# VH-VL binders against GCN5-related N-acetyltransferase 10, chloroplastic (GNAT10): the designs that were tried, part 19

Target 1, 215 residues: GCN5-related N-acetyltransferase 10, chloroplastic (GNAT10), of Arabidopsis thaliana (Mouse-ear cress) (q9c7g6)
Amino acid sequence: CASTESLTSLTQNNAAEIELKYLVSQHGWDVRRLNRDDEDEIRRVSLVQAEAFHIPLALFDDFFFMFFQAEVLSALLYKLKNSPPDRYACLVAEQTSETETLSSSSVVGVVDVTAQTESSVLRYFPGVEEYLYVSGLAVSKSQRRKKMASTLLKACDVLCYLWGFKLLALRAYEDDAAARNLYSNAGYSVVETDPLWTSTWIGRKRRVLMSKRFS
Short names: E, the ipSAE of ESMFold2; O, the ipSAE of OpenDDE; V2, 0.75 times the mean of E and O plus 0.25 times the DockQ between their complexes.

## First folded at step 13 (VH-VL; framework fv_trastuzumab)

Design q2 (from m1 with heavy chain Y59D; at its last look DockQ between E and O 0.70; V2 from the best seeds 0.74)
Fold by ESMFold2, look of step 13:
Structure q2 (fold): chain C 215 residues (1-215), chain A 119 residues (1-119), chain B 107 residues (1-107)
Amino acid sequence: as target 1 above (215 residues)
Amino acid sequence: EVQLVESGGGLVQPGGSLRLSCAASGFTFSDYYIHWVRQAPGKGLEWVAYISSSGSYTDYADSVKGRFTISADTSKNTAYLQMNSLRAEDTAVYYCAREWDLPEAFDIWGQGTLVTVSS
Amino acid sequence: DIQMTQSPSSLSASVGDRVTITCRASQSISSYLNWYQQKPGKAPKLLIYAASSLQSGVPSRFSGSRSGTDFTLTISSLQPEDFATYYCQQSWSTPYTFGQGTKVEIK
């Protein structure tokens, strides 16, 4: 049931067709690319992302959640429409037994991977011209020790190999010890913490840049 | 105190069956995977199988697939390895081990239980 | 299956020596490699996880590194309690295969 990437599969499955193949299939989780032609799936993914990252408000929260979800959906649609298939992927995790059915609760893990050239990252990596940026990893706290996170992050590593990048990068909030430990245990190392002057705002937290080198 | 305790090893005839137990204590059993790893006398380590503590997913080494079945009982914090159609090459010390989601490492091991398959 | 080729199969060293054990994966496994120490009659003990991260309670003389598919365990100054067999193990995908082991013996 669990699958590992084979050399033959790598040479036959380009990024544009990978929606029909699983990047990683392990531990009861299948990770694949979001099907960009499936509008219902796109909406389900935007809801999963919005629910994971929404900061609840005491007043008018339902209204602001709908606005936030619309922004998340718009950003996702923009990336899907405007990114080459080898420079952006939205990866989705689903339980192995759900490949034949649709349910809003069946897609329960997501992560974005985007090719970037931002100088705010590259200044720490002489000789590196591009990197893959991992963002939007949504793994519920109740499911974090159920290998969904490991399977999603392994799929990011697979894309890094397939697309020929030698660096993965991400940011986590400094005060989110669980996320920092998750990424550290996946082989990411701390590169830089946001300057101290960016801390102590109600809506702003310091972040830690983390990276994983593929030599 | 975090620990794993194996039991159920012994001497069996080829073609026989045996059931190993791995009793866990001191941690949230449902958060971890339980693995069986074996070591033939004087040889190295060989991964055998794993299960989530809830029983939702399992996998096996090819050498035991179809003959061994791993299961778990969360109410007893215990994993089991049912070994059927035993062969001489299954003779080994069997360890159970706990695994994190990440980094997917075996941080706690039991003491091992010896299984001998001999005519 | 991912094959883990460990070298050397055995070595002899004196207390205080720097010891290096290598492990090569048959395919890319990213950083998903662990190192274990096993003393005679005992269960294995985790030393290093995620290629280079030191497990809690393990002395700092142990370190791990990765270069591509080549992984190295280093003991910077061998101590009497370090005479044991060492195994690498990949956790990229099941089956979670082990190297064949390196026995470190006293000279």
Scores: ipSAE 0.649, ipTM 0.827, lowest interface PAE 1.5, mean pLDDT 83
Fold by OpenDDE, look of step 13:
Structure q2 (fold): chain C 215 residues (1-215), chain A 119 residues (1-119), chain B 107 residues (1-107)
Amino acid sequence: as target 1 above (215 residues)
Amino acid sequence: EVQLVESGGGLVQPGGSLRLSCAASGFTFSDYYIHWVRQAPGKGLEWVAYISSSGSYTDYADSVKGRFTISADTSKNTAYLQMNSLRAEDTAVYYCAREWDLPEAFDIWGQGTLVTVSS
Amino acid sequence: DIQMTQSPSSLSASVGDRVTITCRASQSISSYLNWYQQKPGKAPKLLIYAASSLQSGVPSRFSGSRSGTDFTLTISSLQPEDFATYYCQQSWSTPYTFGQGTKVEIK
């Protein structure tokens, strides 16, 4: 009963009330917007993302990880500070708890949603002026294969609807078949693949642009 | 071969109880969600319940909530549906099906087991 | 609960015909729609997932499309083995709900 009422009630309520409500509650996961006023939560989010995207190095791995985490945190803080609330959201997944106390929830999944107007993307979508860019999807290792990624992506869809966007886009690495499959299964379609010559750049992996359109 | 096999169906009186089993072969439950879907004679499909891959999360249709319990024994690679307080409207072929994380679709189905609730 | 309105309830067609079945969701379900085929006395078989993705082993004559909350299953050229009942199913939220079904019969 709680899940359907949440979508209809969200359309009428002020942007501020949207921040504290769960966008999706399914499969034992609750997905909501990151609390911008909770520094500890922001740090936890940065850690989850850093862990997910960190490439282990043989030497001084801990040191490099710390720097990477700091960079992720800095970027997150920048986005939170400089982006309008209806143009950026960091979505967090937490385990459904019986206790309404938001303070004890452990963030176990994260995804960023950013409004964008990049012409390189929009050229494929005549009549679309802007889109939501999905990035930084991260799920804790211990919580994989529990539909958390699906729930997070559903939350992106909900947010897209709430903000009045008609297009979601994301980039996946071409060599990451698992990610590409995940997004395909979530309804994303391949739009473009980076040219082969882009791989000649030392250290740059080719990406695939994928999109999900809402009519 | 990947397959699901339902068992435990039969004739039961109203108010009675029955326990269905869904045995998996060729894959492990820990990687999938297991669902029960039923089909009354000559009718469409109705989702009944599911259990998460870890067995920690369950959900039910309102029509069976409080009466049915889904469970799994990972050691036996078997899911169960305990049905209590059975009603005539519970008469159906009961299918178990597996669902992968994504897509959220039922890709493997058992052949079903018939449950008949009649006085 | 999300209601899935499937149409038509039945249709008669000949081998080689183009068949179209539609399903409308009562609310947005994004692309979380699946199509199943069921033959008499058999379990359902997955045909399409994520509104438009063809399940492995399913013939290419089957296709799915989406327009908002409207979903369409198309059989481009009906084959003898395609006479069956088809169901749409939303996987957006629990309870998962099915359409009423469409019986495709031989003309």
Scores: ipSAE 0.859, ipTM 0.925, lowest interface PAE 0.6, mean pLDDT 90
ESMFold2 (binder alone), look of step 13: mean pLDDT 92; pTM 0.945

Design q3 (from q1 with heavy chain L102M; at its last look DockQ between E and O 0.56; V2 from the best seeds 0.69)
Fold by ESMFold2, look of step 13:
Structure q3 (fold): chain C 215 residues (1-215), chain A 119 residues (1-119), chain B 107 residues (1-107)
Amino acid sequence: as target 1 above (215 residues)
Amino acid sequence: EVQLVESGGGLVQPGGSLRLSCAASGFTFSDYYIHWVRQAPGKGLEWVAYISSSGSYTNYADSVKGRFTISADTSKNTAYLQMNSLRAEDTAVYYCAREWDMPEAFDIWGQGTLVTVSS
Amino acid sequence: DIQMTQSPSSLSASVGDRVTITCRASQSISSYLNWYQQKPGKAPKLLIYAASSLQSGVPSRFSGSRSGTDFTLTISSLQPEDFATYYCQQSWSTPYTFGQGTKVEIK
């Protein structure tokens, strides 16, 4: 058991560490890296991701959602365990609290950033050998129009700079006008769209490759 | 027509107070952030403050923090800037401007209201 | 705070000229740079957002570009209504800051 002064010292130290870890703090949102040692946070992030990307089914949807969320959690754990810290990050957005605490506020937005070398991207950028890929951007529906997605995307830009990359890339579904507009307004430009035949002959939805250069 | 109209400017002595209003029309007020930007006579533009689309989050320039308070009344589609402890360097034309969630840019501005602080 | 250094402070040009105005940020601001036009006695008007995106209703003779922390506004063929003062503004972080302005005058 610790004295009141000892607990105050620990709280002050944790507050300073949390303050120093934020990549972007704007508009009432704090964006930081997911704490890989916080099992509860990892589970909360997997739920945010699962809710954003779940394809509802007419029958037994609650059951299928549980399995999908478990799959998302497993994939997240794998990436956290097997990726170097300067080549993968799961970024989380949380509401800025008025009172500092030992625990984080509820996570309401997430995005993944991964270093990649895929030729399907690099063919359009001679002289670039590696880029950061932005994926899995998920913002709680109740938090739209509150600059959370903008703040998450700014944090991706910060990581791009800090890790020394010159190119950010992502893909959005062709029919998702809101997402395409969001990325365009964040400075991403269309590089390539999937050929029309890929949706017909391969059975997948068409996507657009978008990129943002830093140099 | 989308409009912002400022009012409440005038002459005030140093240390005095003044309340500016920014009346909005032609758009859904709660969907936008409202900013105040000022321009001293013959000078450039200086950002002052904003209030979030929900009315619950505010941010201020250091030069006015603690003296100015931004607020909004969504039922009247109006934002306010309460200016206290006014100084000569606060003399400026005050514009209100709106900002959509993204892009972060001021797409509509009012015509401005002049605030003069002098003894 | 992010300082925005705009150049030149003024220039003289004729109708039909290509004019270029530059703006340098004191740190990286990614693509979060806007351009505004202000005529005497009027409020500023948004021209360019996100460094290079043209605002609705703005003529295509206006364009913006970015190279690192250097940003450029270009008017490809100056028109009589383009004589004004132009400001850049960063929207990367608060406090939002403006350049000091560039006055474009009739030669």
Scores: ipSAE 0.681, ipTM 0.846, lowest interface PAE 1.4, mean pLDDT 84
Fold by OpenDDE, look of step 13:
Structure q3 (fold): chain C 215 residues (1-215), chain A 119 residues (1-119), chain B 107 residues (1-107)
Amino acid sequence: as target 1 above (215 residues)
Amino acid sequence: EVQLVESGGGLVQPGGSLRLSCAASGFTFSDYYIHWVRQAPGKGLEWVAYISSSGSYTNYADSVKGRFTISADTSKNTAYLQMNSLRAEDTAVYYCAREWDMPEAFDIWGQGTLVTVSS
Amino acid sequence: DIQMTQSPSSLSASVGDRVTITCRASQSISSYLNWYQQKPGKAPKLLIYAASSLQSGVPSRFSGSRSGTDFTLTISSLQPEDFATYYCQQSWSTPYTFGQGTKVEIK
């Protein structure tokens, strides 16, 4: 009996207890915060993200991938080490198992949530001093179209509520219609699109800033 | 044309069993979650159960838990609702509906099949 | 379970009228709210998803909005074909729950 512990019960518990509890359990997926003390899990997360965002190169692809993964891992470790627990979370999705043992779960989805105060974003939201930035949404290829991404986004909403934020923001590539649609369906709205001249930068894809107000 | 068609409804005595079918055409079940929603005569809508795209995960309303079983046959592009230990309060039109991976609305509904539980 | 309190249970309106239906969730459901239209003897039809997104093929006179846990369906100018029962539905968590429904009748 996976006790659908109501979102209400999570609000009263100490920040430390929140780390090990599932933020969302739905559609066959459990979403929780990354265990900061589990190096193997951190590595697995970095791999999932690296695989999702890696651009294959014709020559030495494996080598470049390894470097990219290392960079992702380094960045993740830096965030985990230098960010307060209530201002950064890496969320991981795992398949719902009957066994409560956290140790055997394979991470199949990842998303980063970071508190930010960028004026370029906040200018669109008078009275808001900070927002949660959603980034690095990655779902294993084998687990696509199983509502994992949606479940991860729901977990971001839960976290937003728990931390007392009023605004979520993210960036999607303009040419990624699937991602934009996903976010739109999750309640995100377009705030700004990168200027056309930004596409002239060799290799930089235009992004769209999207936001979701959490009131 | 994308459609869902329910079948298998009918009259059954209390304590009896019935199996409903939901046949999909124009799309594949493997891409969607399939839900059952029921509506008692003159009443509102009640969510009953769903099955994941892969068929590996199911969820039920408490009102039917332990009595109803949702399943799917991907080869037939058909979902099923096995209803056991039927009660008078289970009397309703039963709809099947699909839900896409993108946030969670029922965009396609069948026309429903009537289940009447009466002595 | 999340309770959806829908109001009013029924209303009478004329063609051309602005109609507003509200739904309140017992807890935060973010934007995970859908609106359906149901005509007698027919299956429900999706109108609005994600609180404010118009379903493809639905007329622009329908709109949805959110304020916290309060959701509103608005018909800007009621048409003859809009006389029906409307339902809100939360898709935040299972069990999915519906509002009680609002019957829109001709005045």
Scores: ipSAE 0.773, ipTM 0.884, lowest interface PAE 0.8, mean pLDDT 89
ESMFold2 (binder alone), look of step 13: mean pLDDT 92; pTM 0.943

Design q4 (from q1 with heavy chain L102I; at its last look DockQ between E and O 0.72; V2 from the best seeds 0.71)
Fold by OpenDDE, look of step 13:
Structure q4 (fold): chain C 215 residues (1-215), chain A 119 residues (1-119), chain B 107 residues (1-107)
Amino acid sequence: as target 1 above (215 residues)
Amino acid sequence: EVQLVESGGGLVQPGGSLRLSCAASGFTFSDYYIHWVRQAPGKGLEWVAYISSSGSYTNYADSVKGRFTISADTSKNTAYLQMNSLRAEDTAVYYCAREWDIPEAFDIWGQGTLVTVSS
Amino acid sequence: DIQMTQSPSSLSASVGDRVTITCRASQSISSYLNWYQQKPGKAPKLLIYAASSLQSGVPSRFSGSRSGTDFTLTISSLQPEDFATYYCQQSWSTPYTFGQGTKVEIK
């Protein structure tokens, strides 16, 4: 009996208790915050993200991938170390298991949530002082089309609510129609598209700023 | 043309069993969650159950839990709802619907099949 | 379970009228709300998903909005083909729940 613990019960519990509880349990996926004390889990997360965001180059070799993974890991560790717990979370998705033992769960999805105050974003939202930035959404290839991405995004919404934020924002590549559609379906709206001249930068893809506002 | 077609409805006595089928055409089940939604005569819509794209995960409304079983045969591109221990309150038109990676929206519905549970 | 309170249960309107239907969730469901249209003897049809996104092929006179846990379906100018029953549905968590429905009848 997966106790659908009502979102209401989560609001009263101390920030520390939130860390170990599932934010969302749906569709065979459990989403929770990354355990900051589990180095192995952190490494697994970095791998999932690295695999999702690596650009296959003709000369792509295992060595290059390893370096990329190391960079991802370093960035993740930096965020975990330097960000307050109520302003940064790495969310991980795992398959729902009958066994409560957290130790055997394989991370198959990841998303980062970071509190931000960028004026370039906030200018579109009068009266909003800060927002949660969603980034690094990664789903293992083997687990695609199983609503994992949607479940992760729901978890972002839950976190937004728990932390008292009123705005979620993210950036998607303009040429990634699938991602844009996913976010649109999750209730995100297009706010801004990068100017055309930004594409002239060698290797920089145009992005679209999307947001979801909570009234 | 993308469509869902329900079949298997009919008259059954209380305590009886019935198996509904939902056949898909124009798309593959492996890409979608398949849901059953029912509507009692003159009443609103009630979600019943769903099965994941892979067929590995299922979920049920409490009203049918332990009595109904949702399944799918990907080779036949067909989903099923096995209904056991039927009750009068199970009398309804049963719809199957698909859900894509749109958060839980049912974009394609079958025309429904009527299940009547009566003595 | 999340309760969806839909209002009104029925309304009478004329062609050309602006029609508004509301749905309130018992808890936060973010934007995970869908609107369906059902005509007598027919299956429901998706109109709006994610609270405000118009389904492909649905006329632009239909729109959805959200304010917290309150959701609104608006028909800007009612057409003859719009006389039907409308349902909201939350897709935030299982069990998925529908509103009671709103029957839009011709005045």
Scores: ipSAE 0.792, ipTM 0.891, lowest interface PAE 0.7, mean pLDDT 89
Fold by ESMFold2, look of step 13:
Structure q4 (fold): chain C 215 residues (1-215), chain A 119 residues (1-119), chain B 107 residues (1-107)
Amino acid sequence: as target 1 above (215 residues)
Amino acid sequence: EVQLVESGGGLVQPGGSLRLSCAASGFTFSDYYIHWVRQAPGKGLEWVAYISSSGSYTNYADSVKGRFTISADTSKNTAYLQMNSLRAEDTAVYYCAREWDIPEAFDIWGQGTLVTVSS
Amino acid sequence: DIQMTQSPSSLSASVGDRVTITCRASQSISSYLNWYQQKPGKAPKLLIYAASSLQSGVPSRFSGSRSGTDFTLTISSLQPEDFATYYCQQSWSTPYTFGQGTKVEIK
């Protein structure tokens, strides 16, 4: 499929079949759920996540990166094994027209979507019992990077609809203007910023809670 | 100044061909998607095609698929729309527009160039 | 294809009036809805993106809202320069489609 044809037609597909198809195909990117039966893909995704969030060290960085990647892989495996299929998804983006004759090394972007009930979010939304939390948006360096992130975010919207949630939420660092602009342009609005006093604590950055109502 | 300028419109007979140009200035051409949108006289807007910032990915409306080809030359900061097998219903003002990163909106438009397909 | 049904097709209003224009998508498009203004002989101009976000340089009397698949453009107090044709456009998926347009005329 070249793109998501209709959200109405998706409600007639069973959850297992939609989990195996592309959720969004646009701008040269195809977005689907991570294939939990493909060990090479799981490792590739953990590498993409590790490279995006690794804090480089001046000495022995390659050594510490290997340990960080192992922790990222372990966390990913845990979520895949222990989460219901309609309460967690790891979404992967790959280039359109990639061949599948080789490994799943075509994955170049990822995002996690998790059903949550944390009071730190729900206190701002009376009557909402659960929401989908978007986290870990990570992209490999690519000339198509900006449109890949937006395509991943559209796929989060598709899951929100399919799983019957009313609210998407995420957090971005207050000083990350590129991320805040990306989310704002995708229809997320600021709900709350961390208190100003948190910015004076050594090593802690303030975050912005952003949300998107999906009705 | 950020701008897009279309050229290449004119009168052509049915079955004929025409190539439109969209010259960009004032911004980094390779950072944006370029679209063609047309408007028949007295009618509304119709999306026609886009080309990705890299030039490697294209998409077309069903009404023009197989007849029109969008391309780009990043060294000249110019996008092109090659229109073949033209029909009377292709008569319109053709705009090029750049797409803002997201929410995929057309934030800058050219002035338009008129294409008239008439026998 | 996602069809965008815009209403009304035209309206007459006076300076100072509150004007609302609606646009309905044939399916869910999330917040991926833009609004454009077009004056005679001119190219369209982006007013609203992401359903409700105001484009830079657009007066604050313009606002957009979403309720499900129904989208509304509101001009809180119509000005002489606002007499134009307005289009909605979905950017959820290709082919990107526009509403039929709403012509706002002086009464």
Scores: ipSAE 0.626, ipTM 0.809, lowest interface PAE 1.6, mean pLDDT 83
ESMFold2 (binder alone), look of step 13: mean pLDDT 92; pTM 0.941

Design q5 (from q1 with heavy chain P103Y; at its last look DockQ between E and O 0.02; V2 from the best seeds 0.00; counts 0 for: pae O 7.8 > 2, placed apart)
Fold by OpenDDE, look of step 13:
Structure q5 (fold): chain C 215 residues (1-215), chain A 119 residues (1-119), chain B 107 residues (1-107)
Amino acid sequence: as target 1 above (215 residues)
Amino acid sequence: EVQLVESGGGLVQPGGSLRLSCAASGFTFSDYYIHWVRQAPGKGLEWVAYISSSGSYTNYADSVKGRFTISADTSKNTAYLQMNSLRAEDTAVYYCAREWDLYEAFDIWGQGTLVTVSS
Amino acid sequence: DIQMTQSPSSLSASVGDRVTITCRASQSISSYLNWYQQKPGKAPKLLIYAASSLQSGVPSRFSGSRSGTDFTLTISSLQPEDFATYYCQQSWSTPYTFGQGTKVEIK
């Protein structure tokens, strides 16, 4: 009876060879899933995200940034550990190797994709049971305005297709015109805007729910 | 064979309207962005508008915004350009072209259809 | 809007000549530049995309290069069928904009 347990472990290990295939190769960027077994890559990703979402408060010393980075890393690790592979992905963008710049395959862009079933979103989409939520879009400062963000969003579309989802959703700050334009250009449409009264909460910026539906 | 075929061009008076069609064969519109590009006689190329693969997103040049409307019928594999309030400066050969994804290149072009706006 | 300054507006060359056309963007557009060939009475044809990638079916005598905001189309050895007007086009942002064109004529 002992022999059947060994075969099940081998099939689980082969499924883990998620061939780190590029989801998108476009505009000089290759986008793939984060390698869950590469601790260094995970750290790099957390750094990129921390840098992107770090609000430089005049009081933010290097120490506070380190704590924030640690928090981002912890959250990322939690998601990687506790989410099924077909319901969560961290996507990373790297420069296509054909570009002679010997720069080490460094992760320069990141986006999170999470399967969700929030009723507050689904209410706008009758017949849809679940959607992919796009969050944590971050591009390294050195690589901004090189269409990396658009490429990352395209990779989200590909993933949506591969996983069989029909709806992508994200939230953008209302006052962030650049982000809204980016998402609009990527085919996202405004679904809902946070009520005006939410702005009265000191420190909360109004967000806009945007979605992209696939037929 | 992959091709785009424009139609609907002709002579129209200033202030008039015209509807152009772009019919695709050999591929499906839903997989591509469709663009309109025009060329005035003896002049260069000017981008006019595009429609997303799903037909849900459109964009226009400022020169035609509010006057032109791009649309698509996926069942007919055809894109359209409704042109209203036509002006003399709108006189051009109008090309439709496909783009695989935004911010790429136009790899397939139609042969164009001539629109002449004259009194 | 991004302006594309193309030079020269016209040039005369002989068969076998090396021809160079330049396009300068008013701002950084990375490698989002395409080159088209247009013959009289015909639609434009894609030659080069992403600044330096040769479109399928285009002869290898055509090449593209980038230096910052300067882009160059090179025809290594001009052939009789290459006499045409060439356009650069930025695809970095909307509105997409074209250079004014370069007419390559027979000397």
Scores: ipSAE 0.014, ipTM 0.573, lowest interface PAE 7.8, mean pLDDT 85
Fold by ESMFold2, look of step 13:
Structure q5 (fold): chain C 215 residues (1-215), chain A 119 residues (1-119), chain B 107 residues (1-107)
Amino acid sequence: as target 1 above (215 residues)
Amino acid sequence: EVQLVESGGGLVQPGGSLRLSCAASGFTFSDYYIHWVRQAPGKGLEWVAYISSSGSYTNYADSVKGRFTISADTSKNTAYLQMNSLRAEDTAVYYCAREWDLYEAFDIWGQGTLVTVSS
Amino acid sequence: DIQMTQSPSSLSASVGDRVTITCRASQSISSYLNWYQQKPGKAPKLLIYAASSLQSGVPSRFSGSRSGTDFTLTISSLQPEDFATYYCQQSWSTPYTFGQGTKVEIK
């Protein structure tokens, strides 16, 4: 019989006796919840999100990026203010202090986790009434391929367990092989592809629904 | 062909030191984590240490922490395991293994090098 | 540290048999579980990663599954080349730990 504490036992006991700051610490990355009292961190997170998801325009791009970032920041602030703490989290990855090689920013990756009940997902999982949705996974370009994304995904698993959910779900674009491989390696499996009639014929790129079950 | 080749094993006295090498061929060393995994004769596998693809991050099993040091020379496509203060319990075949970030698994292993710690 | 308890420690089977090997984690490790095959005098070979994903070049008679902290490696129809020792390994967190191994021998 192994004598090591289970993730459940260790995490629950530590949360009850001390305030845990990091959900996962691996490969030189510490992953924690965004500090909602730190305005500078919130702005840095919104910048990471905006840079990852902005579609650059050939003309006037600086203007449209500024507008897009303001919208991203507003959405983040709204979610932080209005979501229950066990139904939404913005997770941030920062370099472990003992191995820090950057002097300016500690936050270099983010992901959102949101409790949802959408029928477009639940129809594939009889008996499941709600799930955690993983979205907005973004890493700064200078930090790609350093296991930051996989560490963020492990933190999503920890939240799924801590919040008592049994299902994680996400979507990746059908043509994004790198993202699909990342999620597959993290234990997500394909559930369904968007119907063909919702493809680029109506201006929407097709996506793949992927899921991961827990116990 | 993608290969890892360990070298530097041998017989040493308790308290002695030994340096193992893991030479990579057929792939770019700086794109992968390199691990050391050992296996005592007739026993199972035990993870020992890793070095990140950049060389900036290392991690060690508690049983070797403070005694073993992992390092890499990207110009030679080679990782090293410096083993100090060797004990009888360190007797094992030492494998180096490649981890690709997307798999979280050891997809390529060397054939191993035997380290025997005995007086 | 996360302990991986593998069962059985050994088994005897005939060519064509269905073989099932189980591995239990001492805590939740999500799907971060790999399976390796090792033949005498050889290095381990990756079979399954992420609990159920088949490594390139591995025959489809090998499969992996997960139920909570219990993981299963199945060989649907044992072949002569499958007589080996099999190890599970968790990749959830360091130190990465292995099960003690399951030796599959000819009956």
Scores: ipSAE 0.290, ipTM 0.714, lowest interface PAE 4.6, mean pLDDT 82
ESMFold2 (binder alone), look of step 13: mean pLDDT 92; pTM 0.943

